# VH-VL binders against q9v1v9, part 8

Target 1, 196 residues: q9v1v9
Amino acid sequence: MSFVVIITGIPGVGKSTITRLALQRTKAKFKLINFGDLMFEEAVKAGLVNHRDEMRKLPLEIQRDLQMKVAKKISEMARQQPILLDTHATIKTPHGYLLGLPYEVIKTLNPNFIVIIEATPSEILGRRLRDLKRDRDVETEEQIQRHQDLNRAAAIAYAMHSNALIKIIENHEDKGLEEAVNELVEILDLAVKEYA
Below, E stands for the ipSAE of ESMFold2; O stands for the ipSAE of OpenDDE; V2 stands for 0.75 times the mean of E and O plus 0.25 times the DockQ between their complexes.

## First folded at step 18 (VH-VL)

Design V2
Fold by OpenDDE, last read:
Structure V2 (fold): chain C 196 residues (1-196), chain A 119 residues (1-119), chain B 107 residues (1-107)
Amino acid sequence: as target 1 above (196 residues)
Amino acid sequence: QVQLVQSGAEVKKPGASVKVSCETSGYTFTTYLISWVRQAPGHGLEWMGWITPFSGRTNYAQKLQGRVTMTTDTSTSTAYMELRSLRSDDTAVYYCARDRLYYHGLDVWGQGTLVTVSS
Amino acid sequence: DIQMTQSPSSVSASVGDRVTITCRASQGISSWLAWFQHKPGKAPKLLIYDASSLQSGVPSRFSGSGSGTDFTLTISSLQPEDFATYYCQQADTFPWTFGQGTRLEIK
C-alpha cells in the first residue's frame, strides 16, 4: 500500500525547518517531493519553460495537465516508498485564491494525511522580516490569517475526496520547534507499517 | 465547436519551400499547443513538432531540425508550418492538431493538406 | 525515442465482431496513451485518451485498457463505419510517437 503525506504552510511559517528535522528523525524512509519543483522539472523537460518564473505564466490548462503528470508520477513512486509531498494548499492570485490541487490531482495522489503548519500572524511576520533572502509578497497580519484560514478550508476539501486525516501543527515561539517536529514525526512513523 | 481549418493542397519542386496554414476557432488560441503531424503515402503518422501560441516556443522533431519553422499569429488564431528544402520524401498529407499535452492529447485535427514534391 | 508497436498490422473482420488491437511501448509510459481512428481523406479522430478514457462523442463500443507498456483497444461490436486504420500514440515524452497502424478491413 501507498503512504502519502501532504504538508503545507504559508511562507515564513517554518515548514521547511520542521520538514527537514522530522525527516531526520522518522523511522520511515520518506521521499521528500516538492510538487512545484517536480512540475518545473517536467515543464523544462517538455521544453515549455526555461525558468521557474515562467511556470505561473503558463495557461491554467497547461498547468493542470502538468499537475496530473506529476501526480501520477508521485502515485507510482508511492507504491515503493512513503512520500512526503510539499505543496501549496492555496495560491493567492490577484482575483482571489486558487486551490493548489484540483479534484483529479487529489484523487490521484490519494493522501493519507494532510498536514498544515501554522503560527500566529505576528510570528510569521516576524520570521519573514528576519529572512530577507526570499522574495515574498508583503502581507498584513490580517492577510496572513486569511491565507491560513483558506488553507484549512482547502485541506477539508481535499480530505473530502481522499478521506485523508487532517493534522494542524502549530509552530509557535513559546511552544517550540521541537514539539512541532515531534508531532510531525509521529505522523510520519505511521508509514513504517505500510511498507514493512 | 472547436475547428482547425488548413490551407489547400500544394505542388512544389524539390528544393522549394511550402507554408501551410491552420486557422483555429471555437477556443482561446493561446490556451493549448499546436502540433503538426504528417503522413506519407503508404506510411504511418509522424509527429513533426509543436508550438506554444502563448509563449512562442517550439519543439521540432530531430529529423526536421533546420528545415521546419512553426509560427503563430494570435490576432488571427492561425498557426503556420513552413518546410524548406523540400524533397520527394516530403510528399505527404500534413495535419495540424490542437495539443492538450499529456492527459487529453491531440483532441482536434485539421482536415489535412496534401503537399506533393515532384520534379 | 519511445517506440510504439501495434499488433496486428491488419485484421479482417465482419460487422458485429469483437475486435482487439494491441499496442506496446518500448518503455513504461504509465497511462499516457491515446488511440486514433484514421480514414482516407479525413482527419485522424481521437477515440481514447489517458489509455482508457473515452473521448466525447465516441461510441461506447470503443474502449481502451492497459498501463505501463501494454495497451489494448477494443471494439465490442464492429459497425460498418469502423473500418479504418487505427493508431496508438504515446503522450509520455517528446517527441510524440505513433504505432505503425492497424488496418481494419471488411472480411
Scores: ipSAE 0.888, ipTM 0.959, lowest interface PAE 0.5, mean pLDDT 95
Fold by ESMFold2, look of step 19:
Structure V2 (fold): chain C 196 residues (1-196), chain A 119 residues (1-119), chain B 107 residues (1-107)
Amino acid sequence: as target 1 above (196 residues)
Amino acid sequence: QVQLVQSGAEVKKPGASVKVSCETSGYTFTTYLISWVRQAPGHGLEWMGWITPFSGRTNYAQKLQGRVTMTTDTSTSTAYMELRSLRSDDTAVYYCARDRLYYHGLDVWGQGTLVTVSS
Amino acid sequence: DIQMTQSPSSVSASVGDRVTITCRASQGISSWLAWFQHKPGKAPKLLIYDASSLQSGVPSRFSGSGSGTDFTLTISSLQPEDFATYYCQQADTFPWTFGQGTRLEIK
């Protein structure tokens, strides 16, 4: 059997820290996979690109085909070991947001959980401003909230094509990190039953 | 309707070169790859390589490296394959095919171009 | 390179027969396997992609199965237009490679 957990969240929610700590604490031996990294690896092997920046220049149809290649690799790996899949639920384009995982990709991945890491727009903005060196591309709190709302909607769409449970984990500054990590560990620990 | 139309048959002597054209229609030329495949008489299909019209990148079968050049002209939606230093065992029917990569594969093929190499 | 081996090399069959052709990859290729029909004087025609998915416009008497290294093309009830050479092709890793072909002949 397989156990696949998708984890997502917009920049500034603390996803990487929560993921690292949860993986250290869980009883299950998860393999952490970044979807974009595996996409790039496959494109390089095929000879389609040399550098990461070329990935967005590939025709959408070629990108979709690479997504299917990667999705099947992940599905096969999941037969041996539980997978924690780090990816973006949506991708911003000049003309709107694209769902990061098309129907065929979601069907192939067949996740058990879609975990969304969130924080208040104020907290996210504060974290982004503290970490920005001189970046002038900062979203407003209203734009941040709309982005989180869209990610929730994307997760619902993905769940319609799988039996995945959607879990929203809030990462707030006051003691919120430890609570968020524990909530994720509870989900990851469910994998122990599937590989016994 | 997607269509790939190739140039006509060629007769060449050993040591010469041949350039086969593949004119595409019915889809956006820069969306997918073009692969070239050949079949010698009495033999199976052999993949020669591909070109990406969207970036001009190529990937050639190692056996043919150094003798083959694939190019495109996006203004005419046409792919070209040139094979140099021809040998008698290069006698084959040469096909172009739209290559949709891993999932959908080589879904539409040209009609083929017979290249005969004889002394 | 991934070697693709087809069996049998040829099959003699009658209209209405069920025909099975196998294809073996030298290493695991997941489901990245296509089947083609090739008639003299014509371009090869894609029948099956992704091991078992039927290409649009291909009759439902054609079916594919398998994963990993072992794959099968089945024609459930042979028709006169099905006499041709059939090729498998792996689409896992470049270079694309084809099986040597299976010639389906009239008995």
Scores: ipSAE 0.761, ipTM 0.902, lowest interface PAE 1.0, mean pLDDT 90
Fold by OpenDDE, fold request of step 20:
Structure V2 (fold): chain C 196 residues (1-196), chain A 119 residues (1-119), chain B 107 residues (1-107)
Amino acid sequence: as target 1 above (196 residues)
Amino acid sequence: QVQLVQSGAEVKKPGASVKVSCETSGYTFTTYLISWVRQAPGHGLEWMGWITPFSGRTNYAQKLQGRVTMTTDTSTSTAYMELRSLRSDDTAVYYCARDRLYYHGLDVWGQGTLVTVSS
Amino acid sequence: DIQMTQSPSSVSASVGDRVTITCRASQGISSWLAWFQHKPGKAPKLLIYDASSLQSGVPSRFSGSGSGTDFTLTISSLQPEDFATYYCQQADTFPWTFGQGTRLEIK
């Protein structure tokens, strides 16, 4: 059986740090995949784009097709090793929020877990301000909270179609990082039974 | 209903060029790719290349590199395929098709355009 | 390029018969395979996409199966309108490639 863990979180929540540390500590040999990166690779291979900025300009239908291509590829990989899939639960568009994973894609991925990394809006805002190297859109605390709320809703939708377990991991300032990492490691270690 | 309507049959001499048109309807033209496929008499289907109406990118079969040019007119939702330096082995029925890529594929085709190359 | 090989090249059958056509890819293409029906003077028609998904409007007597390198198109009960040439096509990797075709003739 395949073991796929989806991990998501809004920018500045500390997802990358938690992921990195958890992968170092887990007993299972997870392959970390960024969904967007893999989509870009496939698009380049197909000759559809040359650089990442062009991905956003592709028609939604083409993007969905690429998502399916990537999803199937990930599913195949998952047969051989556990997968930690970093992806966006929701995507903000000028007309509203779009689910990052359409129905056909989530069915194909069939995740075991959907992990959401969260923090308070003020904590996230503070972290974004300290990390000036990343080109991030400026968001208010209210907007940050809204985005997190929508990610929760998205996770519920994904779980409905995959029967995945949802885990919310809080990453707060001070002692929150170690606890968050431990929570993720606990989930990842469940994969040991599937591949060993 | 999605439809692709191609231009009429062509008769050309060796060395000449031919330009086939493919008018689309029933969907937003800039949503999907247009692929061109040909079939020579007694042979199978051969993919020639595709064009992205939304970005103007093209991918041509290696065999046809340098001789084929695909274009689109978004104002008329029409795709064009020009083949230059025609030779006898280019005699074929040429098809345009809506290309939805990996999952749904070439789901709607034009009726075909016969191009005959003879001296 | 990925080579697609169909078998048989031709088949004679009668109305009501079960017909099976196979397609083999030179390398693994997952489920990125389509089947087409082509009649003389007509546009090719998509029958099956994603190896096993029936295109809308296509009769249920058509079915596709397989993954990786080996694929099969099956017509459970042949009808008079089914006599045509059938092609498999891989959509895994550029450039797209087709099988050589299978001509289905009336016995």
Scores: ipSAE 0.889, ipTM 0.959, lowest interface PAE 0.5, mean pLDDT 95
Fold by OpenDDE, look of step 19:
Structure V2 (fold): chain C 196 residues (1-196), chain A 119 residues (1-119), chain B 107 residues (1-107)
Amino acid sequence: as target 1 above (196 residues)
Amino acid sequence: QVQLVQSGAEVKKPGASVKVSCETSGYTFTTYLISWVRQAPGHGLEWMGWITPFSGRTNYAQKLQGRVTMTTDTSTSTAYMELRSLRSDDTAVYYCARDRLYYHGLDVWGQGTLVTVSS
Amino acid sequence: DIQMTQSPSSVSASVGDRVTITCRASQGISSWLAWFQHKPGKAPKLLIYDASSLQSGVPSRFSGSGSGTDFTLTISSLQPEDFATYYCQQADTFPWTFGQGTRLEIK
């Protein structure tokens, strides 16, 4: 009965714009949730952090516990309405990349779809340069591509444990934003049958 | 093996303070919280609060606000709980416990410290 | 604060018996519930976490069930070492709160 769509993409790929526009057009009444934001909210409620930047400083064990808290909360919400979950497929750390969703978390979420928004490294770099308002790590085109590759790999891993369908949506400047939005809308509209 | 070892029994007068220690071993001290729980004679378990060894943040039960202070020493992997302005109703066995929050919870406990408050 | 209410407050049973203890939360706590065993002069012992997950090293005769507001601890076949006081604890929202306890005595 639950319908959960995970949407992911590296910063600057245009995920927020596509998500916003798709939500406006879809026939289903999706609740948009940012996983990180909800984690932060829970951490604040618990008195563990006061600022967003403190989240990364929490021990991994604590972060995982918070993830489970959030995952179960999302699962419960999904019983009532379809969920579009914005999250990171992978997280770049100084020592390597970490999967954004551990096994227990992805099992709890049990998504129907994993949607990856992609673009060329040059496009993403260009977009990041135009939007300097956000505090983003500086990455080369090669690093950007590597991150996208790892996100695909992560999505495969997540799908293996959830039987989710993977959809890659390309957001190229020449292809057009509208096409990307339409592709997402097609997926979101599938939720109508689940909650009708 | 994860272990929490607490300091010995205390006898205090009303109005005095007591400080109980909890030495931890078998895990990385700064990866989990330490909660304190007490049990008065004939009563159940009462959560007192927790401290985050990794950041030094505390969360105290409202009932004990102003009278309790929790601290940690990362160099010795030891947690401390100080209770001030002791009253007779503070007589209890005090426990420290490793707190893994929501999922795994209070998974390992100290042996307890009896604190007796009597005139 | 979330209030936890256990039932019964005490229970007498014999070795080999099936024992059931219930815990009710004053509000929905999802699966964030733990069960503890406590013997006099000993440290409390975690038996069940996340309502139904058996803690490592705990005998399989212990089991937990429930979600939302109503939870149950079950001992399928009581052993001599199981006579103790049992507590439920909600791990949903701070402050942590415990049930009043259930004393399991030998009949």
Scores: ipSAE 0.859, ipTM 0.940, lowest interface PAE 0.6, mean pLDDT 95

Design V2
Fold by ESMFold2, fold request of step 20:
Structure V2 (fold): chain C 196 residues (1-196), chain A 119 residues (1-119), chain B 107 residues (1-107)
Amino acid sequence: as target 1 above (196 residues)
Amino acid sequence: QVQLVQSGAEVKKPGASVKVSCETSGYTFTTYLISWVRQAPGHGLEWMGWITPFSGRTNYAQKLQGRVTMTTDTSTSTAYMELRSLRSDDTAVYYCARDRLYYHGLDVWGQGTLVTVSS
Amino acid sequence: DIQMTQSPSSVSASVGDRVTITCRASQGISSWLAWFQHKPGKAPKLLIYDASSLQSGVPSRFSGSGSGTDFTLTISSLQPEDFATYYCQQADTFPWTFGQGTRLEIK
């Protein structure tokens, strides 16, 4: 048996903090994997790229092949240990949003859960402005909500081709962090009997 | 229909070079890699390397480093493989193949080019 | 480099027979294995990719199985056109490497 949890959320929702705390508290011994990091590692090993920003310049069919390589690698790991998979549900581009995971990849991963970490647009905007590291334009609150809406739609599409349940975990300032962590821990703890 | 058509047979002396062409049709040339594979008489298949038409990157088999150069011409959708400092053990049939990487592999091959190296 | 070892080196069989060819990788390659048919004077032909997926236009009498290090190509009922040399190829890690080949001969 395997247990795979996909966790996603747009920048500024507090996903990294929630993930770290939940992994400290869960009874299950999850392996945390970033999908994009593994894709980059495989592309470098193959000699296809030297730098991460070259990844988006690869033909789409090559990117899809790398996604399949990584998905099968993750599926093999999941036979031995529950996996918490950090990835983007959608990717914003100048011309619209790209789905992060094609059908074949989702079918291969076969997640048990797709967990979406969300916060209000104003909370997200506030966190992004306090933590600016890049010379990029900041999204408006309306654009932020649109992105979260599209991520929910993407999760539905992914769930159609897997056994996944969709869970939205809201991370509100002050009172929401401990609730969000507890909700994630409850999901992660379901894996305990899978690997006994 | 996807098709890879290679240049004709060559006879060379040791120390010379050979350049084999592989003209592609029926797909967008820059979408996939081109691999080169050879087979010496009485031997199995040996991968020589690949080139990415979309970026011009190459990956050569270690034993051929320094002697092989792979190039493309996107205006003619053609890949080339040049092997220099030929030796008699380079006598082989040389194939180009469309390389779709891990999942779909080497799905369409050229007809092969016999290169004979003899004194 | 991942070494691929095929067994047997040759098979003598009759039309209608079931034939099994095996391939072993020197390390785990998940499902990243392809099978090729090669006839003299012709280009190699892809039969199976991803260990078990049948390439378009290949007859259903061909099938592949296996994962990890051990893989099998099966021809369920030989036809006259199936007499050829068969190669496995790993597609896990560059350089791509091939098995030494299995020659399927008419008995």
Scores: ipSAE 0.740, ipTM 0.895, lowest interface PAE 1.0, mean pLDDT 90
Fold by ESMFold2, fold request of step 20:
Structure V2 (fold): chain C 196 residues (1-196), chain A 119 residues (1-119), chain B 107 residues (1-107)
Amino acid sequence: as target 1 above (196 residues)
Amino acid sequence: QVQLVQSGAEVKKPGASVKVSCETSGYTFTTYLISWVRQAPGHGLEWMGWITPFSGRTNYAQKLQGRVTMTTDTSTSTAYMELRSLRSDDTAVYYCARDRLYYHGLDVWGQGTLVTVSS
Amino acid sequence: DIQMTQSPSSVSASVGDRVTITCRASQGISSWLAWFQHKPGKAPKLLIYDASSLQSGVPSRFSGSGSGTDFTLTISSLQPEDFATYYCQQADTFPWTFGQGTRLEIK
């Protein structure tokens, strides 16, 4: 069988650090894939774009078709080794939130887990304020909470078209990093018996 | 419904050029690609290339790279294919098709334009 | 370029027959395979996309299967309007390439 773990989280939850540390420690040899990076690679190969900033200018229907190409490619790769797939559960737009993975894409990926890295709105806001240089881009705690709520709802929708388990991993500032990494490693280690 | 209507048949001498038009309707022209495909008598279908109305990019079949030009006019929702330096083996029916890329493919085709190249 | 080879090149059949046409790619193309119907004097018509997905408005007697390099178009109960030439097309890698065609004729 394949073993695909989707990992997601809104900006400020510490996802990249947790991912890096978990991959160093897991017993399984995962391939880390960023969905958007692979989308860009395919678009360049096709001659549709030259630069990353052109990707958002592609018609939605062309983007959805590229998503299917990428999803099939990931599914084929997953037959050979476990995949840790880094992607956005939702995409914020000026007029609302867009689901990051349409129905046909999630069916094709068929993930075993959807891992959501979360932190409290206060923790996220604090991290963003320390890192953010422009005040116009700051979400309130209530907006952050709604965004995380929407990502949980998106994960439920994705799980309806796969048998994925949804795992929420909390990243707390004082001691939570090591605990969060260990929780992710435990999930990743489940892949060991699938590829031997 | 979606429709692609091509210009009429043409008879050309070797060395001339031909420009075939493909007027689209029933969808937003800039949403998808337009591919051009030809069929010579007694032969199968041959992909010539595509153009993206949304960005003006083209991708041509290698054998045609130096003598084909594809363009669009978004104000009329029309695609054009020009083939230069015509040879007798360019005699074919030329089709335009809406190209939805990998998944949904070449889903709507024009009626075809016969181009005959003869001395 | 990915070469697409169809078999047979021609088939004679009667109304009501089950007809199978095969298509082989020169390399793996996953499921990126389409089938077209082409009648004389008409535009080609998309029947199947993504190897097995039926295009809207196409009768359910048409079906597609396969993945990798080997693909099949099946017409379960041939109707008079099904006599045509059928083409497969790979949609994995540019340039798009087509099989040479299979003529389906009345017996």
Scores: ipSAE 0.746, ipTM 0.894, lowest interface PAE 1.0, mean pLDDT 90

